# Miniprotein binders against Protein ANTHESIS PROMOTING FACTOR 1 (APRF1): the designs that were tried, part 21

Target 1, 330 residues: Protein ANTHESIS PROMOTING FACTOR 1 (APRF1), of Arabidopsis thaliana (Mouse-ear cress) (q9lyk6)
Amino acid sequence: MSLTELDDGLVRRMAMGAVFSDFGGKIHSVGFHRTDDLLVTSSEDDSLRLFDIANAKQLKITYHKKHGTDRVCFTHHPSSLICSSRYNLESTGESLRYLSMYDNRILRYFKGHKDRVVSLCMSPINDSFMSGSLDRSVRLWDLRVNACQGILHLRGRPAVAYDQQGLVFAIAMEGGAVKLFDSRCYDKGPFDTFLVGGDTAEVNDIKFSNDGKSMLLTTTNNNIYVLDAYRGEKKCGFSLEPSQGTPIEATFTPDGKYVLSGSGDGTLHAWNIENPSEVARWENNIGVVSCLKWAPRRAMFVAASTVLTFWIPNDGESPAPADPPTDQQQ
Key: E = the ipSAE of ESMFold2; O = the ipSAE of OpenDDE; V2 = 0.75 times the mean of E and O plus 0.25 times the DockQ between their complexes.

## First folded at step 7 (miniprotein)

Design D7
Fold by ESMFold2-Fast, scan of step 7:
Structure D7 (fold): chain B 330 residues (1-330), chain A 103 residues (1-103)
Amino acid sequence: as target 1 above (330 residues)
Amino acid sequence: SEKEIVILITVPPEKARELLRKIFELAEKYGATVWIEVEGDEVVIWITVYGSEEAIERFIEELEKLAKEEGVELVVVVTPLSEEERRKIIEEALRLYEEFLKE
């Protein structure tokens, strides 16, 4: 296995390696397969693209003209994906697709959402998944059946995440509220609610750290919050430069000790959350980053705009990252 | 000088196997490359045709006749393809064709 326990020095040595610049538009979703061997991207050019991580190589492209592509994630099988639709929702209701990249086949449609899916997550332990939509609902699905297994209604733009054990899921919503549900009896309602300081901006995304101890929130007003996942207390928070039309995205490192994010000025930032400090800042030539994910079990992350870039530790070659600004920390 | 053109056909799955068999036969005659994508209950067939202008024209004429005979929609999609993209389409089409024959 590759290194999953990091220190400030290794994070600072991360540098742009492989670059893929043949996309026909902005990349709006990326996902790693849990084996850490494959990456999938969705883009404004209606493509889904499959990449080999170890060799930094593009394996496959498919085009989806009828539905477009929007949010995407792997199922447990490395050749199959769940992908959400960008258009024709009102006429078809086909908001989500379970598809095989192996034979270019849509295996199942999941109908029910009345507006675009903006959050999508796969259960880590079974064939269930969740979708959050601008129709102000979260739906729970099973890959084996077309019928929706459950629906939760809420205010604002939902963001959903499973914890690593699949025992709890979180729904983030307007006002920085996060509601926690027991996966086995979600019909009883949330067992806890966290509030992040009265921030009324919509949540863009929510993630659990791999150890389940921390929760990462990004908001539409360009703030990042790290919460204690058990108590809901804010561990730290960071503000980023605003961008035009591109929500910020943030990612945990696999050990949960660092958070990385893009900024509206096109820079990438890394913070140590155990000793809250910005440890690295990188200027790049790809513009504002729309997607940012650290690989599940490697010292590697991807950053994407209209260009997809792979970042790996630099063994002492230039260029070095820029010095972090101290005014970003509180 | 080689020319290339990309053709898109959308067909119901029950017609797809027979239509693909006929398309692969045409491709062998004219140096065309075919790959298959499935969306929902419809099969999307991407056809990259390259060769002499005369060969391409003849292939398209026969393909249009076949599409009309089978009652399926045929759309010509113009996409600028690099040599690398064309090579990948050829490799993928050959793989899918072999798998299609295996049933």
Scores: ipSAE 0.000, ipTM 0.181, lowest interface PAE 14.6, mean pLDDT 77

Design D8
Fold by ESMFold2-Fast, scan of step 7:
Structure D8 (fold): chain B 330 residues (1-330), chain A 103 residues (1-103)
Amino acid sequence: as target 1 above (330 residues)
Amino acid sequence: SEKEIVILITVPPEKARELLRKIFELAEKYGATVWIEVEGDEVVIWITVYGSEEAIERFIEELEKLAKEEGVELVVVVEPWSEEEIEEIAKRAAELLLEEYEK
């Protein structure tokens, strides 16, 4: 059975499959490639790891002891990544690196941020990307040059996202404000501002749905909001259990019909956003989830803490994998 | 007075030995002191350049020309890393140079 559409039944059948438990600390960022069946992880052990999601295999691991690893995403090429730095930010200013996993090279350093990068997003249509930092700036970059192409100074902790067409980008920030920019003339300032009513907490993350119609926000108040991306009206919202030190994570399904979220008590929740209701809840044994993402082209999501877990539908069929589960003993 | 700059060059492994020798020749020609670190089997060349402002500027101009001719990526870090990091790079570069040229 292969599935291309999601319904409540399929979502309820999602179950933990492959497990990778050989990380030396928390996994703090994961990214899927848009077209290839690849996942990259960054973790507290300073590793970047590349996974084949079709065969549930680790393909490569690299260690980055000088700069560390923090936020990570693929470029358009499946062997190339953008990764932010954890160490030596004040002295070097080398907050971001463009690197090749194919030949283990750092292709370019992007200098400018004076504090940790907390949000990173690749343009879906060109070699531009954005970074949002605790230095209260969003920087716009081009992979072809090391010089910053643009800077936006904003209040609070920014989070950045491109829409799927690359025509608009959003910057979410403290106070529940979301500012929308035309990617072609962002220097004219935002063309719209949305306010999430009654929530003054920092926005942790922002994502557009694949159809561009909805916007997903997570906040430090342990709330998740789904907004209309054109008008900024709240479509639905959910409250989760608070966590000590790990922000809640949320992801859209590729069809935009469901949102999955972690919670501070370690549970995972699935919400139908067309008819707002909780359709599934999973108790897990991996603790509070630091990363949660649904694969762009599969009935699959990943949930990560100090271990990386792949979730797929349990339909009673089990195609024989090339490798057994990679969970290690002792 | 003396100025310190860190330069990063990403080099295909097959070009590494030739480019490294050319970089040293260029540094000697323009009176810059160069400490070079090579990372892994894939070559990222970290260059710490030390000298007068004029020597460093001339070295960088010629290095940019060399990088363009060889088709390699060049990143110039205007401000150096911490004093401790520069010292560590210099020590590793000295070890790599001994291994490379005194086999």
Scores: ipSAE 0.000, ipTM 0.136, lowest interface PAE 14.5, mean pLDDT 76

Design E1 (at its last look DockQ between E and O 0.54; V2 from the best seeds 0.00; counts 0 for: pae E 13.8 > 1.5, pTM E .633 < .8, other shape alone 6.479 > 2.5, unsure alone 68.986 < 70)
Fold by OpenDDE base, look of step 8:
Structure E1 (fold): chain B 330 residues (1-330), chain A 103 residues (1-103)
Amino acid sequence: as target 1 above (330 residues)
Amino acid sequence: SEKEITIFIVVPPEKARELLRKIFELAEKYGATVWIEFEDGKVVIYITVYGSEEAIERFIEELEKLAKEEGVELTVEVDGLSPEELEKALEEALKRLFEEEKK
């Protein structure tokens, strides 16, 4: 499928194309594979689910009752995942697992976090990955080695992200501080530090745009900030309705021109960040969207709550769902 | 010494729901991981268990009982199978299931 150039018109035409409702609770995390048309979900029912996004089909489901499931991301291999644990963290230290969905095995445990992992990201260029935990640490890992490669002690709730070039990673922490590190020499400390002034809320998430020019920072009070990745200056910001206990996720489009986010009122929003304006608003009946990501190579995004939804451009011929037949009271 | 084993069961979808419920209960008891794959109108259930030899033996016995009660075939794979060996074992189990449905 040609990467149809995203414009305001295309974004406005996004509509729900598929719905998956067979979740035993809230979806905590979603992740796309970088190259393959695959999506993974993690949910409160201690399951990981693998989906073919090209055909809107569930391929696999796995239940992890001993450790539970929290944050999930793909590795470079389409059948291999990293998943964080919810249970037995203190007793086992098994806070992160490397899983193969091909042979249905736990390949490796990554021990060291003492509390829940709240941020997880894979390097785009190598087998390195990074995790942030409520233990106020960020840990750097290599899929090939059980031992932690690096530890950064921080203040507050951390969020971590690699740029798409794998050259830089960002760590966001309490007070709106964003620290930038060279991925090759992170032991020297951050080469830059940005302060997002005025917001005292904890950081929920941080992401880079695909071009590495922008960062997307989301706070626990549902403020969204688009930052210049080089200067740390705020390009734009959006405030959404409070979601009382459900963190919302915001995402870039692949071209970095748009930001999408859920809101505490259950709505979805899209903004043009070049000319800061809301370009679309969708009312969805799935509740507060806790996970929202755009597919790397498709005009598609997913929105997840207790339900997973696939959104695609509406080809003008989708008939309006027929109104349910009004039960004529005879 | 603790070891890990993977067991798989191939079932028709109509039997999968009740069997899965029982497997989940068993898996929780032993801290096992349950994997479910949907292939060609069949459900493949993989169960990976880690523990002592005695614990694993007890798990297998309980699982064999459940499989027998539901009238499904159980295939046990020991740790160390290559992906290719696993795939072959799965293909053989699928063939058996299809042959039984044709009788």
Scores: ipSAE 0.177, ipTM 0.625, lowest interface PAE 1.4, mean pLDDT 86
Fold by ESMFold2, look of step 8:
Structure E1 (fold): chain B 330 residues (1-330), chain A 103 residues (1-103)
Amino acid sequence: as target 1 above (330 residues)
Amino acid sequence: SEKEITIFIVVPPEKARELLRKIFELAEKYGATVWIEFEDGKVVIYITVYGSEEAIERFIEELEKLAKEEGVELTVEVDGLSPEELEKALEEALKRLFEEEKK
């Protein structure tokens, strides 16, 4: 079976395989490299941590005491990251950092945001990226230059995403609106706008499936919507228990056929979106999961709260995973 | 006129915790980034600081004092330099440090 061709049975057999519990606070963000077996985390303890996901090993920790860490993603190079700042924004303007894990250096600061960046997305095809901030703006950037390449103003908490071919990007705007832009001609304005959840719902996260057919939206009220990526037609939706203000992250599997999410009651859920139904439900001991991503090239996902857990298929029964080996060592 | 410099410390794991506590205090003062790797049964601590030459020289002086007190050795690297250029930069940084210390 291809790692990108999953079925209901494999999804049901996902179980906790490893735990990393030495974080000094909540994990804010996790990100996989697109091709290499690497994961990066950002945390309340001001760390960025690099993991080898093939061997389940922590490779490197860096502490950013001046700026802290908030959102993080890889660039296309496995040693380079973009990280948003949590502290000292008004005094420095240094809201985003381009950094090298190879030579432990900050390569560039991207200045402009006046408040925390809460959404960050790297282009899948070039050196462009987008950031959404609580300062009510979305900014477009290029790794090769310091200057902001474009700015869009909106109300509320922004969410940004590129489609996986880099042809389109989406921005969540006022009142549950999601606007689609042509990546090469965004100055001409959005070519489409969708409304999700009506006036009472705010979209706080957007993802595109790898096959380009679906868009995954989560709302501040813990609803999940799967839409046709370009027509905006709702394919399915799922409601989750409230998380008391903590955003819940949902993720596609690499084949685009499944969605996983945490819930405010501490459970994890998986749904088949081709034949909409819940295929798995897991109770876990790490509390409300706020970071959840399926690895791009492996039958594996990570779920995080104040601890980081790696989930892999188990030949045993699912959805009740065994305690992780690291947790048992404590 | 601002520059970036990286400093390395290699210690056994049992010495790293207390040293890191003191390094974090110093790093907060200068806004430095601290990187930790585990190699060959040892802890490698990388400290990167970006600032004016004066700020970097003060940071190096304070870090050298700390390292001497703890009995560890520092290695200083300026990013993007060849081994020969790095050796010259290290000698220059140490020379300036000792010249400033006299005052």
Scores: ipSAE 0.000, ipTM 0.288, lowest interface PAE 13.8, mean pLDDT 79
Fold by ESMFold2-Fast, scan of step 7:
Structure E1 (fold): chain B 330 residues (1-330), chain A 103 residues (1-103)
Amino acid sequence: as target 1 above (330 residues)
Amino acid sequence: SEKEITIFIVVPPEKARELLRKIFELAEKYGATVWIEFEDGKVVIYITVYGSEEAIERFIEELEKLAKEEGVELTVEVDGLSPEELEKALEEALKRLFEEEKK
């Protein structure tokens, strides 16, 4: 299926469909598979859950009670995942696991991080991935080997992302700085550094648009910024309601024309990037949304708090306004 | 010596919640991973655990007691996998994943 072209009308028609409310706590992380119609979630109940997004059906659950679950993403194979640990990090050093949902088996443990992993990103072109930790390091890994392939030391809370070609990766860090690295020679240091401008807050998350032209940053001071990925110039920015202790995730639509984000008041927002205006706002009953992602190949997004919700276009839009009242008297 | 075993339980959904709650305590204690899938209106539970023979024997004993209390049948893998057999099984799983990925 080709990526769906979006317009303001389709974005406005998005409405809550399937809801899964059987989670034992907040959902920390969600990830879509790039090609298969699959979603994985990680939550405070120490579960990883696999969903069929075509039918909004739960396929499989795994529970990791000793180490918990935190960040999660698919590898290139739809049956295998990378997840990070939440508990007992200091005793075992088992901060990351590679597992098969098909084989019911943990395939590898990636040891080295000394504190919780807060950012996790799979390479789009090879069997490599990156992890950013509160231990003030970013580690580069290869699924084929247990040993860490590279380490970058930095200040603050790292957020990591690959561009869509996997040739460049970005590390966002304290002070609103974003450093760009060549994936083939990252040990030479960054080839560029972007500053968000006047914002000195920590970056929570960083994403590249699918066309590679834009970068999306969310910050601890409840702002989101869209930068030109090549030049680092601010294209637009939006302010969110303060969120007490709950990180806010923002997402691009697959065509890169829209950004969606939660807000501290529980509202969801959609903005057009080309003409920076709010095109949709949804008030919901699920609380503050901590995870938000648009599906790579569908007119669908997921929004998660303590519940997981699937959003799809409502073809039965709000009823047309009734004709003005007429003074009918007999 | 060390080994891995897999335990298999099939239960109706109405028994799954209470059974899982109790399994979670054992899973945390013994470092076991719980895997759940849904088939024909039933909950299928797989439990994988790696450890010393003594630890695994205690884990199986506690789980058998729990299963008896809940009125469910356990299927325990015979002999399990030694570290060498587990390494081979991991290599085979990885080979399959990487071969399928490139197909």
Scores: ipSAE 0.802, ipTM 0.911, lowest interface PAE 0.5, mean pLDDT 86
ESMFold2 (binder alone), look of step 8: mean pLDDT 69; pTM 0.598

Design E2
Fold by ESMFold2-Fast, scan of step 7:
Structure E2 (fold): chain B 330 residues (1-330), chain A 102 residues (1-102)
Amino acid sequence: as target 1 above (330 residues)
Amino acid sequence: SEKEITIFIVVPPEKARELLRKIFELAEKYGATVWIEFEDGKVVIYITVYGSEEAIERFIEELEKLAKEEGVELTVEVPDSPEELERLLREALEKAWEEAKK
């Protein structure tokens, strides 16, 4: 077991460890594999990079210069990824790719979206996935076939998420509405609607907690909301400093007890959700964070800007004194 | 009618950066994907391109010219069929999914 139970003390002791700075631009998407100790990044330099998180080692890089890279996630297989396109979508229709990092091959191209994919999620229970695009559609796909399996039209910025059990998925819509769908019969329309945010606020991202009880929302006006996932009632909410060009990123801890978030002033924040309070705040030297995710099986999170940083618990001791004293008593 | 070709190049790290800049221009033009691994202190560059026979032929011609200019050796591989690779990956996905469910 690599993950211990989290408490306020351990969260406060999280500190920057390994740093990878060989990126040609901002990192705009990161994803952990659910069961294997792997992380993938997507960045403005058109690269996908694969990392071993157990040994803090870069394993592989791919470059996609014609269509670029944007959103990325793992499939259930640790060697294969789904990646969205950044360029040339209207002319080619090539919006998403299914690829094998082991075989160095693109396995499928998924065509249909006319604008960038801003939300991408893999089903936790089968080979289905969803993509939400600035073309005002959410598409449902199956890795086994090229053809789109379903399409939902909406207004506003789409954000999509599966719950941990794969029984429900959520789609954000215009005006701060979040619609809930039964994964087995989504074609019958949503079974519930939660109303969150103001008239000018759109949901940027949705995440379910691992226990399925909470829903984490980030908004375009720099607010974070934690909702009850069954009733849609707000449990807590936080306001962050605005930033130009970088939306606020937030993540649950695996136990669902804490939320971490970036802020427009470059700080990182941690809140206890069970006893709503800010438990930690970190100033960092990497600038405004574009990606923030906690590892599913470790006391570890990653924060990324133009550099990728791994954060792990610090025991509070300096490992390397500047000038070791002679005749030290300890 | 469409084919996939894989080409790989092994170079020391000192040569990789400049070579990759030129490869990226061809990759953008032809829709090729570049894959990079590090092995035994060397940089291994794989380039995969999918398309018509004519497009692949032109890509190989331009890449061979670049390789001569940079003093590097190309190795061209014809990969296994796309159907066979998809079958193997589907089997692996099914097994990984069943293990994850446990």
Scores: ipSAE 0.709, ipTM 0.826, lowest interface PAE 1.2, mean pLDDT 83

Design E3
Fold by ESMFold2-Fast, scan of step 7:
Structure E3 (fold): chain B 330 residues (1-330), chain A 103 residues (1-103)
Amino acid sequence: as target 1 above (330 residues)
Amino acid sequence: SEKEITIFIVVPPEKARELLRKIFELAEKYGATVWIEFEDGKVVIYITVYGSEEAIERFIEELEKLAKEEGVELTVEVEDMTPEEIERLLREAIELAFKELEE
């Protein structure tokens, strides 16, 4: 599927297509490559899996039993990944790995985190990346060097994101606080702080829209917030059904006009954020999603639980278990 | 320079017997150490080898050949790589991935 301009009609026509159900447990993380038609997944069965999204085909599986798999993202090379570790952190200190999926090689270890990495983000412009850990630190890395380039100590569970130009990064932390840093002089501290008012819930995840205008936050009390990325003003917010054990996942569409989210009742929701309204709601048969990402260059998103599903516009031939509800819901 | 690397192989139990026999033979030849674990209905084989870069390369090549013959994938932990070594490996991997994506 080629990416087209999105409107409410196209978003509403998205339907479940290809399904992969051979995972040995919950999928922890998914990542699209920025330019190539590739997706990577990490799951509880300690596998990393590589998918061709143009043909909805699994290309490769590799297992990481010594370290496990947790958070994963592509580097700028379509054959290489950054993957965080679940196991043997205390004994090895090998919290992050730089690896080649093509030849199944671990190219470099990044040592330093004392607890699991819960957030990973690759710089869009260079070989730098960030990791946020339950050890209450954010570390800045360079793929060319195994030594940590910088450490920021913060309160609560950090979530990290680069803006689209890679010049600014954001760290979301305890109390709904978002701190903005200049990537070139982060050691001088944040140049701005946004507070999402009214609730002290932990932030689960943060993302910038591709146009750089908006920030998307998900929280542990099942709220989604869209902020103005420059002023920190709340543009809109949505409340979802609670779920035990699985945080709410949300994603921007590539044009930044829509947000999609899971919910604790297993439904998927889509909102127009320019004129805040719920555009679509889908019931699915995979339960509460642990991962939800829209492809950067296609009218396609993936939703994952213990099952990985690809969603594309319904053209009358796409296999789909159910159409979106026709009724408007408040 | 001498290096130490650890390789692991995850195999279904039905393939483990013959692959293990061949791995033990190869490990003895190169002075490598082999450990075996059972996880989630799979057999996990860990192999640690110590030696020169040339000896390690030969060992990995023979091990990759054995894995391909049995239809299993290897995961190789290679430490102390320079940026230049990583660049060379990534360039090779990208070229081969490009060939596969073409057809």
Scores: ipSAE 0.012, ipTM 0.424, lowest interface PAE 8.6, mean pLDDT 81

